# Designs tried in a protein design chat: VHH binders against p46559. Part 20

Target 1, 369 residues: p46559
Amino acid sequence: MTAIEKFFTEKSPDSEQVLLKVIELGIDFLGGEWKNVDKSQVNVSRVHGGQSNHMFHVTSSTSATPYLLRIHRQPPSQVFTDTVNLAIFSERGLGPKLYGFFEGGRMEEFLPSKTFDVNDVLVPENSRKIGAIFPLYHSINVPVSKSRRCVHLMREWLNGYESLGGGDYEILPTTVNYSDHPKSVSIKDLNHEIDNFEKWSTEIFEHTLVFSHNDLASTNILELNSTKELVLIDWEFGTYNWRGFDLAMHLSETAIDYRVPFPPGIKMNGDLIDNPPNIQIFCEAYVEADKKLKNRSPSDPTAEVKALIQECQFFWPLTNLFWALSAMKHSLLKFENGVDLDVQARDRLAVYFHLKPRSQKIYEELSKK
Key: E = the ipSAE of ESMFold2; O = the ipSAE of OpenDDE; V2 = 0.75 times the mean of E and O plus 0.25 times the DockQ between their complexes.

## First folded at step 6 (VHH)

Design k2 (framework vhh_8cml_1)
Fold by ESMFold2-Fast, scan of step 6:
Structure k2 (fold): chain B 369 residues (1-369), chain A 123 residues (1-123)
Amino acid sequence: as target 1 above (369 residues)
Amino acid sequence: EVQLVESGGGLVQPGGSLRLSCAASGRYFSSYVMGWFRQAPGQEREFVALISWSGDRTDYSDSAKGRFTISRDNAKNTVYLQMNSLKPEDTGVYFCAAGEYTLSDYPHEYDYWGQGTQVTVSS
């Protein structure tokens, strides 16, 4: 726990010390009317729904600019990546404005908005809107490594798991009723799965590399109150990656409910995994928006949509392996985020092996062309 | 698994109209692209019309365009084919089909099929 994290978690938002600290931050980073604000005019309220950060909405009864105060709980590497990505998106008008950063936290624009939940992302019109916004983010050139893709993070997490004393892992799914998986996997088995998927992806999808969010769960989508436009937030896993992984990550997350009581704090819906209701409209919206953004005419829009659906299906199991490896490592670190990490890892590994045969078939079909 | 049951076929005079219905049972009807195909005696199964899961995209064969209208009611798990200005060459067994994630006019891209309903156009 950092000193500033301890300060904001152990003190009441209404305490004199907190009120004075948020005024100090307002003066230092925003200036203007914050120089004339008295503590009696300041309101600090906690913003719920952030698992990786402590968030506070800081307002006043004056014309001083309100801000969102984010105090980091994340590892330094994730904080650095998220901050750099936010700074780039802020400058390009694609995310909240970044007002400033400091050791252990940052200040950003508060967007009056509704945070989506699992029910919202299953609404067809919302799925269309999400599909349509992806091409804007996928078109941006970000000055970061193009070699640190999802497989790089997976290897880092698996190596971390082994370094923490992790060994063979038993696959006993709790929330999905899949049985077409190994009973256990070794670290060697998991490395082989990563290597195999990297080979397949490089051979058939290397041309699809784009800057990707890689973590578009419902809670990372804001719907603006004023315009009903969507904004994607929390880019801490943002990196160059195969496009289909980013799209499949979002689709996979529509089948997962994190609102269930802890333990386990997670429930995967096998019916939604097997029969995703919105994949068609989502991919149609992506292709149409991408076409408009690049000013290109689709020679066969039916074929393009079909190909993108196949691309999403190919990467779907890999998105579950990605989070399974993260959960395995962080379970050994005793990380607490309101989800039983062993349940998450076991269920996601079961999903991986359940969907892998479809991905292998797609690879075999596309590698022969 | 999805099961499909067609209804509404019959005998009609040239220039007449028929409305075919396809009732789907099983989970997540809204995840399927729905298609209508037909087969005349001794011929291969041919595409007639399709509708995306949301209903926002439709496509028709050249012979059906302007005469047939495909629609769906996801609340009732039903897809419809309204056929107007029927011709003798429209005679055949009409099949309802469901495909996962495809806007295809090829029969082999559809995973689930109804038993078919006979449409006969003759005087």
Scores: ipSAE 0.000, ipTM 0.120, lowest interface PAE 20.5, mean pLDDT 85

Design k20 (framework vhh_8cml_1; at its last look DockQ between E and O 0.41; V2 from the best seeds 0.00; counts 0 for: pae E 19.0 > 2)
Fold by ESMFold2-Fast, scan of step 6:
Structure k20 (fold): chain B 369 residues (1-369), chain A 123 residues (1-123)
Amino acid sequence: as target 1 above (369 residues)
Amino acid sequence: EVQLVESGGGLVQPGGSLRLSCAASGRTFSSYVMGWFRQAPGQEREFVALISWSGDRTDYSDSAKGRFTISRDNAKNTVYLQMNSLKPEDTGVYFCAAGEYTISDYPHEYDYWGQGTQVTVSS
């Protein structure tokens, strides 16, 4: 724990000490009317979002600028990445304004908004809006490594699983009814899968590298109350990656419900995995928005959309392997979320092997040119 | 679709050695479990050896254990069967087979088959 994390976890939000501290931060980073705020005028409330950070909405009865206070629980490298990403998006008007950062935390703009859930992302019009906003983020040049893609983090998680005493892993899915997978996988099997996908992706999709969110679950999408425009948040996994992985990640997450009771706190919908209802509309919106943004001449939009659907289908299993490896590692640690990580890992691995033959066929087809 | 071509069969004396090779077409060879099966005249195809898609697991029939070694080279799209201390009862047509995910000693679990290569062990 940092000193600031201890301060905010050991004290009530309405304590005099916390109220004085948030005024101090308001004066230091925002200035203006915060200089004239009395503690009796301040309200500090916990924000319920992801449960992975300590988040507080700081307001007052005055015209002092309200702010969101984030106290970090993540590793320093993830905090660094997320802060750099937010600073760039803030400057470009593509995310909350970054008001300032300090050791162990940051202050950012509070956006009056609705957080999406799984029902929202299955609405065709919302799927179109999400598809249309991706090119804005994918067009940004971010000064971070272009070689440290999803497979880098996957190898780190698998190495961590092994280091924690992990061994062979049984694939016995709970929420999906798939049987076309191995009964168990070894660490060498999983490294082999990462190596194969990296090779295939590099051979047929190297030209598709873009700055990617890599974790666009419904809860990382805000709909602004005033404009109904969408804003993408929580860029701690943001890095350069193959475009189809980022798009497939979002599509994959539309087939998963985290609102079910714990345990298991997760349910994968095999019907939506096998037949994603909005992939056509989503890819059409992406292509149209990308063309407008880049001032590209009219091309064959039907052919381009079909190619993008194929690109999403190719990367879909890899997105499930990505989170399976994370869940395997973290299941050996004390679980800290509302999801049974063993159920998540098993179901995700079952989905991976179920979808992999389609990706192999796509690779064979596109590599023969 | 994968095509398999066996080679390396022949006539050897009891106690001799042979190395069989199986060359696979396609670019996803590294995704297949590879097996060797054999068939003597008038008999069913029987399991000899297998190697998992990653190479981490191998398995052998009781008659092959300690005498045969299966290996693979994914860069060359080839699986090998090194056969030592050959006996007359090892005589038969040796088939290479490819299957997905299921590590199995049953022929019906394999999707693709070569045409076979003859191995004869006699004086």
Scores: ipSAE 0.466, ipTM 0.804, lowest interface PAE 2.3, mean pLDDT 88
Fold by OpenDDE, look of step 7:
Formats: sequence, structure tokens, C-alpha cells
Structure k20 (fold): chain B 369 residues (1-369), chain A 123 residues (1-123)
Amino acid sequence: as target 1 above (369 residues)
Amino acid sequence: EVQLVESGGGLVQPGGSLRLSCAASGRTFSSYVMGWFRQAPGQEREFVALISWSGDRTDYSDSAKGRFTISRDNAKNTVYLQMNSLKPEDTGVYFCAAGEYTISDYPHEYDYWGQGTQVTVSS
């Protein structure tokens, strides 16, 4: 734990020390409007919903600009990526404004909004809106490596798991009822799975590389109170990947509920996994928005939508493998995020093996063209 | 290492039936996807059928669909291939295969192979 994290987590938000610190930050990054603010005029409230950060809403009874204070829990590498992405989006008006950053934290624009939950993302109209917003983000040119980061991260996590003493991993689903999986997988087996998907993806989808969110769960979607527009947040995993991977990541998350207040803190819905209800409308919206963005002539989107659905289906199991490997490693590190990481890993692996055959068939079909 | 031993092959008339068996060594049979492949004279080995770890998923080649049924008994470490409505073109050596973590019709995805059993369909 960093010194600043300790400071903001051990002290009460209404403590004099915290109040003076947020005034200092206000002065430092927002300037003169905070210089005459007295601690008695300041209110600091903790904002809940983030797993990877501590967040505080800082307001005053004056005309001083309120702000969101984020204290990082992430590794430095993730903080760097997240900050760079936020800075770029801030300048482009695609997210909250970045007021400033410092060691261990940052100040952001507070956006009055509703954070989506697992039910919100299942509403057809919301799915349409989300599908329509993706092309805008995918069109952004970010000055970072254009390499496929998802494969690299999977291998890193698996190596980390092994280095931490991890061995064969037993697959015992808890919240899903799939049985078409091996009893256990070795590190070698998992490497083989990564290799196969890398091969398949490279052969048939390499042309689809885009800047991707790679973690668009419901909690990372804000609906603005004023305009009802959607804003995507938490770009800590923002990097270039296959388009279908990013889209499938979101779609796959719609089947997962992290609101379970008791262990294991997670629940997956097999019915939604097998038959995602909004994949059609989501992909239709994407294709339409993408055409508009690129000034393409109106045409029958049927074939393109079908192709995009297939692309999402192809990457669906890979998204589960991705997070399974993460969960495996972080479980050994005793990472606490409200979810039983072993349960998550096992369930996601079960989903992976359940869906993998479909991906293989898609590869076979597309590789012949 | 897993040893696989096929049995049940033989000569049968067109329209007839055969049941092939494959016995696996060891106690980890349920950790493997099991498959049947066949090879006719002068041809490449081709996929016939596979069955998942628990037996809840099966897949067949187009030629085998509707005529062949793959099943397994994990307690007996055995996989079966019931072949009905056999045709002369079904003639060949049938191989049992085991893969640890893959559901695939590609031979290279399987780790262990049996010696094969001859199936001949002739009038």
C-alpha cells in the first residue's frame, strides 16, 4: 500500500487532514478557485463501485469546481496505461476531463451519472446504444504499441501463476452447469490453448486490430443524467486487440453478475452465455454506426452483421480464458476484490471449453475462404 | 502415457452393423476426449467421431452422421463406436485416439493412438 492510499483509506473523509489535503489538491490542479475554500466548506464522500481504485467525490459550498479523486490500487504499469488513455480521451471529449495526476492518484471531472448494472446492459435499447458507441472508440488512434496485448497478458499471467507455485488446475464449475470440460488442465494445456487461438486469430482476424477497452463490464458504463448518453470508463486495460475480442468481452460480461453479496460474489448465467439475447441488435448498431462514421454509402447490412456476430462468437471463449488466467494468478496472490477468484477461474474455464468447439468451426469455415 | 487397444473389427455385408471398442490404460480416462478415425487404403486418415470428457458432447463426420454412434464408459475406461448401415466405402482401419484438452476433428490434436482394427464391408 502506498503512502497516499494509506492516508485516504485509514482516515475518515471528514477528518481535518483529508479536508486540508483535498483543498491542497484543488489549489494545485484547479487553481485560484480553491485558494479561498475553507475546510468547513468542503465535503468528501466515498464513491463505491470501483474494484481497482479508491474514489472520492470532493465538493464545496463555494463556486470551486467539484472533482472526483481517484487513488490507485493498480500496479504502476496499469496506472500508466490508464492515465495515458484518460488523458487522450479527456482532450478528445470522450470521457471525463482529467484535471491532474500525481503519484498514486488523479483528479477527474465528476460526471453526474448512473453506473450500469447487470440488468441495465441486458436492456435491448442499452445494448443498441453500447453497440453504436463502440465504433467511435475503435476509431481512435492511440500512440501506444499496436501489438495484440491480450495474448501477451494471458501468457504473462500464466507464467506468473506457475512462478507462484501453481500447478494443474482442477475445473469444478460452481455457478454454471457445463460438464463438457476436462477435469483439470495443466500449464502446458493452457499454453496450447493460447497458441491455438493466437494462430486462428492471426490468420483470419489480423486486419481487425483496433484500440480496445478490453474490460467493458456494466460497471464501466456511465449513463449521463443530463443527456442519457453513455460514457465508457476504466480504460486500465485499454490497448490494441482484435475488434471481436473487445466486443465479445462486453457481450460475455452481460452474462455475469458480480452483485452477489455473499460468497462466491459472482454468478454466471448459462442461458445468457448460450443464447445472448441482444447480440443481433448490438451488432446491427455497431455496423450502422461504423458505416456512418466512415461515411460509407447506405447498403444492406445483413451480411456484415452476420459476419460480425460470427466474429464475436469466435472470440467469446477467449475472453473467458483471458480472465480465467488472470483469476488463477491473482488468487495465488490473495487479491481481494469481493469475488472468489478460484470460483471465477473455474467457471470461466468451463465456459471456455464449452464454447471453444464453435470457435474452431468458425476458424475452419473462414480459413477456407 | 496412455495405451489404447481397439477391438470389434471384422468382415460385414453392406447394410450390416459392427460395434468397435477401445480400451484405455490408466486411471485418468475421464481426462481425455476420445475420438475415432479411419484410414482406407491409399487414403489419408480421416475423422469419424469424437466424444467429450463426460460424454455429454459428440460430433461426427458427415459420412458417419445418422449411422454411427460414439459412446463411452468412464468406469470401464472404454470408448465405443456403434456402426450401423455400413457401406463398402466405410472399409478401412479404424483407430482410437485420445486428446487431453481438445475437442477437434484434427488428428494432430490427439496425443495417443491405438494400433487400429480392420473393418471390411463387402458383399
Scores: ipSAE 0.052, ipTM 0.553, lowest interface PAE 3.2, mean pLDDT 92
Fold by ESMFold2, look of step 7:
Structure k20 (fold): chain B 369 residues (1-369), chain A 123 residues (1-123)
Amino acid sequence: as target 1 above (369 residues)
Amino acid sequence: EVQLVESGGGLVQPGGSLRLSCAASGRTFSSYVMGWFRQAPGQEREFVALISWSGDRTDYSDSAKGRFTISRDNAKNTVYLQMNSLKPEDTGVYFCAAGEYTISDYPHEYDYWGQGTQVTVSS
């Protein structure tokens, strides 16, 4: 942990030390509104739901501007990327206003809102709104590496798992009912799976490379209380990537409920894993918004939607492998987040192998054109 | 560890049929991707067919497609290769192979191999 992470996690939010610190930050980044605020006038409350950050809502009984304080849990390389991504989107008006940043954290606009759950995402109007947002940020030229992709993080997690003493991993699914997977996988096997998908993706989907969110689960979607408009948050996994991964990540996460009681704190819905009910509406909205944004004539709208659905289906298993590798590593780090990380890893690996044949079939069909 | 024993080879005329069997012993058979490979005397081992752990997926070489069928019976720990419309170029030693971790047509991805069964297609 960093010193600032330790400070905010080991001390009560209502402690004198924390109250004085958030006033100091308010003065430094927001200015004179905070200079006359007394610690008795300040409220600091923890905001839950984040996996990569500690989040605090800082308010006062005065007119001083409230703010969201984000203290990073993630390694230094992801902190840099996360900060750059937020700064870029804040200046373009595409996310919360950035008030300031410092080593290990940042201050941003608090948006009075409802956080979506899996039920909200599946409401057809919400699916349309979400699908229409993706082309907007996919069209932005972000000045970061185009070569890192999702596979870079996957390799980092697998290397970390090995370095922590991890070895062969037994696939014993708990919340899904699949048997078409190997009994166990080695680190060599998992590296082969990453390499194989990277090869397939590069060969047939390189033209789809866009700046991607890569983590658009329901908890990263806010509905503003005042306008009911949707805002996307938590861009810490933002990288250039194949757009189909970004879309499939959102769609595949609709089959996963993290709100079930721990243990295990996760349940996968087998009926939704293969073909979520909102995929048609979502992809139609994407194609329509992309056409409007780029002022282009459709070549064949129905064919474009069908191709996009196929693109999402291709990347589906990769999104599960992505989080399985994260869960494997973080289980060994004794990371505590209300989810049994081995249940998550085992179920996601089972889903990966269950869906992989569909992805291979799609690759074979498209590579022969 | 698993041991593989092939059977069902022999001499057959062009256009004939043979059914090869590969009996497995040892660990749970359903943990393996099973493959058939063949080798003529001066040649490298050539992929013929593979079948996934549960049997849900099969793949064939171009020369085998439409003529050969791979299947498995996990209750009997056995994989089969039904070979129809045999041609002289199908002549060779046919090997059964087992791999735990990946679907692949490359021999080095298979950990366990049988000793082979001779298939000869002549006159």
Scores: ipSAE 0.000, ipTM 0.152, lowest interface PAE 19.0, mean pLDDT 85
ESMFold2 (binder alone), look of step 7: mean pLDDT 83; pTM 0.839

Design k21 (framework vhh_8cml_1)
Fold by ESMFold2-Fast, scan of step 6:
Structure k21 (fold): chain B 369 residues (1-369), chain A 123 residues (1-123)
Amino acid sequence: as target 1 above (369 residues)
Amino acid sequence: EVQLVESGGGLVQPGGSLRLSCAASGRTFSSYVMGWFRQAPGQEREFVALISWSGDRTDYSDSAKGRFTISRDNAKNTVYLQMNSLKPEDTGVYFCAAGEYTLDDYPHEYDYWGQGTQVTVSS
């Protein structure tokens, strides 16, 4: 625990020490009216909204600018990636304003909002809204590496799994009833799967590279109370990637419920994986919003929507391989996040092999055109 | 890309000292943050110490501060952990780890791991 995390963990938000500390931060990073605030005028309340951070809403009875204080509990590399991405989105008006950062924490704009859950993302109108906002983020030119895509992180996780003494992995799904998968996979098999998908994606979808969220679960979507507009948060995996991976990641997450009791703390819905109810509406909204943003008329909207659905279907299994490899490595480290990582890995590998034949067929169809 | 091999573990009495070494094979050793972690059977891997790619920055767990010193020799592709004033609570398997992107004290930020070396502190 950092010194700042210990400080905010050990002391009440109403304590004199905390009130003086948040005034000090307000003066240092925001200035203005914070220079004239007395501790009796300050209110500090804990915010429920982040699994990986201590969050506090700092306000006063004066005109001093309110702020959200995040004290980090995540690994510094994920925190730095998220903070850098937030700074870029802040400057472009696409996320909370970043007021400043310091060792162990940051200050940002507080957005009065509702965090989505799995029930919200299955509502067709919400699926339309999410589809429509993706093009805004996908149209940004971000000055970061275009070569460190999802497959880079997958290889890092698989190498970590092997280095930790990991070997052959048995696929015995708990929450999905799929049987069309190998009984086990070797590290060599998994490396081959990554290499093969990278080859396919590069050959047929290299033109689709965009800055991507790569982790758009329901809880990373905020609906603003005032405008009902959506804001995407928690960009710690944000990087350039094939857009179909980003879209398929969100769609895949709509079929997963993390609210079930631990163990296992995760349940995948095979019916939603096999027949995603909102993929048509989602893709229609994406295509419509993308065309409006680019000031172009669709030459064939029906064909373009059908092509995007196919693109999402192609990348769907890869999103499950991505999290399976993460879960395999982190289970060996005995990482705790409220999910049985072995159950997650086994179920996600089962989903990967169940959906892979469709992706191969799509590759064969598009590589011959 | 990096393979790590630990050495220098063994049995010592309380108050004793040990120096652990971690030899890395691979062309990119000087690009990695290096860390030491330890683990008792059935427990999570816990952070002990880290050192930046240049050696300019180090960090230690509260239990290691003042007793342990991490260092590296990039010319020899080796990282060291000098352990002084050893206590029975320091007993465990000590792992060397390499990560390419941050100064993290979290195991999941490290991509390459050694097989471990046993340290036992007992009378």
Scores: ipSAE 0.000, ipTM 0.256, lowest interface PAE 19.7, mean pLDDT 85

Design k22 (framework vhh_8cml_1)
Fold by ESMFold2-Fast, scan of step 6:
Structure k22 (fold): chain B 369 residues (1-369), chain A 123 residues (1-123)
Amino acid sequence: as target 1 above (369 residues)
Amino acid sequence: EVQLVESGGGLVQPGGSLRLSCAASGRTFSSYVMGWFRQAPGQEREFVALISWSGDRTDYSDSAKGRFTISRDNAKNTVYLQMNSLKPEDTGVYFCAAGEYTLEDYPHEYDYWGQGTQVTVSS
């Protein structure tokens, strides 16, 4: 824990020390009216949401510019990635303005907004809006490695799990009622699954590489209060990856409810996994928005949408393997984020094996063409 | 999908000021890059200014830099062009336009256009 994380977690937001610190940050990074603010005029409230950061909304009764204060809990590499991505998006008007950063935290624009939940992302019009904004983010050229895709992170997490003394892992799903999975998997089994999926993805989808969010859960989508438009946030896993993985990640997350009491703090909905209600409208919106951005006219829009649905279905199991491996490693590290990491790992592995046969059939069909 | 209506044009003397407004109807106003273009008598339509969907990025033509300011109010679905130190060369029909945002380039096509508002700088 950094010194600034300890400071903000150990003290009340109403404490004199915190009020003086947020005034100091306001003066240093924003200037203006912050130089004239008394501590009695300042309000600091905790913002709930997100597992990687402590967030505070800093306001005053004056005209001093309000800001969101983000104190990092993330590893340094994720902080670096998220900050670089936010700086690029801020400069291009695609996300909150970045006011400044310092060791252990940053200051950014507070967007008066509603954070989406699982009920919001299941509304068809919201699925359309989310599908329509993905191509805007997928069009960006970010000056980072194009070889460090999802499988790179998966191998890092699995290697970390092994290094921490991890061994064979029993698959006992708690929140999904699937039985078409192995009873347990070895580290060698999991490495084989990563290698096999990487081979399949490279052979049939290498042309689909785009800069991807890789973590678009409902809580990383803001709906602006004034306009009802959407903004995507929290790019700490942002990297070049196969497009279908990014889209499938969002679709997979629409079937998961994190509002469930801890423990387990997570519930997966098998009916939504088996029969996603909005995949058609989501993919239609993506294709239409992508068409406009690239100024292209596909000869058969129906065929293009059908192909994108197949692409999403192919990558869906891989998104669950991705988070299962993260959860396995971080469970051994005793990481606390309001989710039972063993329940998450077991349920996500069950989903992976349940959906894998569909992906194999798609690979067999497309690899012959 | 979106309809644009300009207002605020008129006759003004050299050195004067005008504020143009463009009211947009449509659910997705805040998703669009908004631009101002003008067409002088007997000339092609030319770029004047643009503003990103959030208002964070603005760009201006060389002739507009230092004299014109573009702004937007997403709550009111309106974009503005404040024009100061007007010159006879600024005479023309001013058009509001909306286009899909891109990160590497300005929209090559603006999907929606207003009908235009006449600005005349004379005498």
Scores: ipSAE 0.000, ipTM 0.100, lowest interface PAE 22.1, mean pLDDT 84

Design k23 (framework vhh_8cml_1)
Fold by ESMFold2-Fast, scan of step 6:
Structure k23 (fold): chain B 369 residues (1-369), chain A 123 residues (1-123)
Amino acid sequence: as target 1 above (369 residues)
Amino acid sequence: EVQLVESGGGLVQPGGSLRLSCAASGRTFSSYVMGWFRQAPGQEREFVALISWSGDRTDYSDSAKGRFTISRDNAKNTVYLQMNSLKPEDTGVYFCAAGEYDLSDYPHEYDYWGQGTQVTVSS
């Protein structure tokens, strides 16, 4: 733990030390009325959010600007990426305002909002709204590497798994009822799967590279109380990637419930994986919003929507391989995040092999043009 | 590619000392940041110490600072952890790790790991 993470995790939010520290941060980064705030006027409450950050809502009884204090638990590379992305989105009015950052944390605008959950993202109107907001983010030019895509992270995680003594991995799904997968996979097998998808994606979808969130679970979507507009948060995996991977990542996450008791703390819904109810509405909304944003008229809107659905279906298994490889590595590190990482890895590998034949068929169809 | 093998673990009494060694095989050892991590049963792998590729920069966890010293010999492709004033709380499996140029105390940032060596501090 960093010194600041230790400070905020080992002390009560009501402690004098914490109250004085949040006033110090308010003075340093926001100034104004924070210079005149007494500790008796300050309220610090813990905010529940993602698994990778400690979050606090800092307010006062004065007119001093309230802020959200984020203390990082994430790897520095992911924190740096998320902060840079937030700064760009803040500047463009597409996310919370970034008030400032420091070693081990940052201060940002607190948005009075509802965090979505799995029930919210399955509502058709919400699927439409989420589909409609993606093009706003996909249209941004971000000054970062365009070659460090999802497959780069997947290879890093698989290398880490191997280096940690990982070997052949047995696929025994617990939350999905699939049996159309190998009994086990080797590291060589998994490298071959990554290589195949990279080849296929490059051949048929290289033109679809956009700046992508890559981790749009329901809990990374805020609905603003005042306007009911959606805001996407937690861009720590943000990078240039194939558009269909980003869209498929969100769709895949609508089929997963993290509210179940630990262990396992995760449940995948095979019925939603096999028959996603909102993919049509989601893709229609994306195409319509992208059309408006770019002031274009597609020659065949029905064909464009059908093509986008196919694009999402193609990338769906890859999103599950992505998180399976992460879970395999982090399970060996005994990382604790409220999810049984071995259950997650096994179930996601089962989903990968279950869906892979559809992706291969799509590749074969589109490579013929 | 780099392969890491730890040695030097064992049983020691409280207040005692141990020196851990991590031997690396690979052509570019001198380009890696090297770290030591430890893991008790059922616990997350936690940071102990790191050393930059040149040896010019080191960092330590709060519990290791003042008691442990990390060093490296690039000519011998080896990194060391000298542990003094050992406490029962230091008991665990100690792992050597290699990463590229980021001076990170997060296990997730390291791509190459040894098998670990057991350190037990008891009377």
Scores: ipSAE 0.000, ipTM 0.483, lowest interface PAE 12.3, mean pLDDT 87

Design k24 (framework vhh_8cml_1)
Fold by ESMFold2-Fast, scan of step 6:
Structure k24 (fold): chain B 369 residues (1-369), chain A 123 residues (1-123)
Amino acid sequence: as target 1 above (369 residues)
Amino acid sequence: EVQLVESGGGLVQPGGSLRLSCAASGRTFSSYVMGWFRQAPGQEREFVALISWSGDRTDYSDSAKGRFTISRDNAKNTVYLQMNSLKPEDTGVYFCAAGEYVLSDYPHEYDYWGQGTQVTVSS
């Protein structure tokens, strides 16, 4: 635990020590009116949600700039990645402004906004807006590794699972009613699945590499109160990756409800996994926005939309294998994030095997080019 | 392009069984998701069951779960709906539909439709 994390976790937000500390940070990193703020004028409230950080909304009754204070709970590598990504997006006007960072934390712009939930992302107009904003983020050139894609993280998590004493894993889904999966998988089986998808993705989709969010759950989408424009947040898993993985990740997350009581704190909706209601509208919006952004010549978009739907369907199972491997490793670490990690791993593995045959068919069809 | 022809409808008593067949013409049958929909007089078409192109996935409406079974034979270009424990509310015209890739319970997602076959559950 860092000294700053210990300070903010051991003291109440309304304590004199905390009020003086947030004024000190405001003066140091923001200056301006923070130099004239008295502790009686300051409000500090905890922001609930998000499992990776302790978050505080710092405001005052003065014209001093309010800020969001994040105290890190994440591994140093994720903190580094998230901070670099936020700094780049901040400079380009595509995320909250980064006001400053220090050992164990950072200060950023508080955006008056509504955080989306699973009901919001199932609204067709919102699905269209999300599809239309993805190309803005996918167009950015970020100076980071292009080889550390989703499969790299998956191998790191699976190796970690094995190193922690993990073995064969029983697939017994709790929230989805699927039976078209093996009863158990070995570490060797899971490595073969990663290798096969990497081979397939490289052969048919290598040209689709873009800087990707890789974790666009509904709660990582903000709708600004003033403009109703969307902002994508929490880029801690941001890497170069196949475009279809990023799009399929968002679509997959629209079928998962994290609002259920813990335990299990997660419920997968098999009907939405099997019958995604907004995939057509989402892909149409993406193609239209992407063409406009790239100033591409007009062409019949029907073929491109069908190809993108197929691309999303191809990557959908891989997004579930991705989070299953993370859940398997972190379950052994006794990590607590409001979700039963064994339920998540089992359900996501069941979804992976349920959807995999379609991906294999797509690979076979497209590899015959 | 696919042309669909349904058969196997008829009159049956409550608790009885019927097997519907849908024969497809065309080389692309094995690449389509196949669905069954029904329509009662004065009502909109409602979803009954679907089966993926490979047969690896099936899905059912709440009213069909446990009573109906969808299957396909890609070698014969045919999809089937086995209906057991039929109820009067199952009465309607049953339509076979074909759609590309998307597993969907929405009628508008299906590109090709048969003419329908009448199922009547009475007396």
Scores: ipSAE 0.000, ipTM 0.104, lowest interface PAE 21.8, mean pLDDT 85

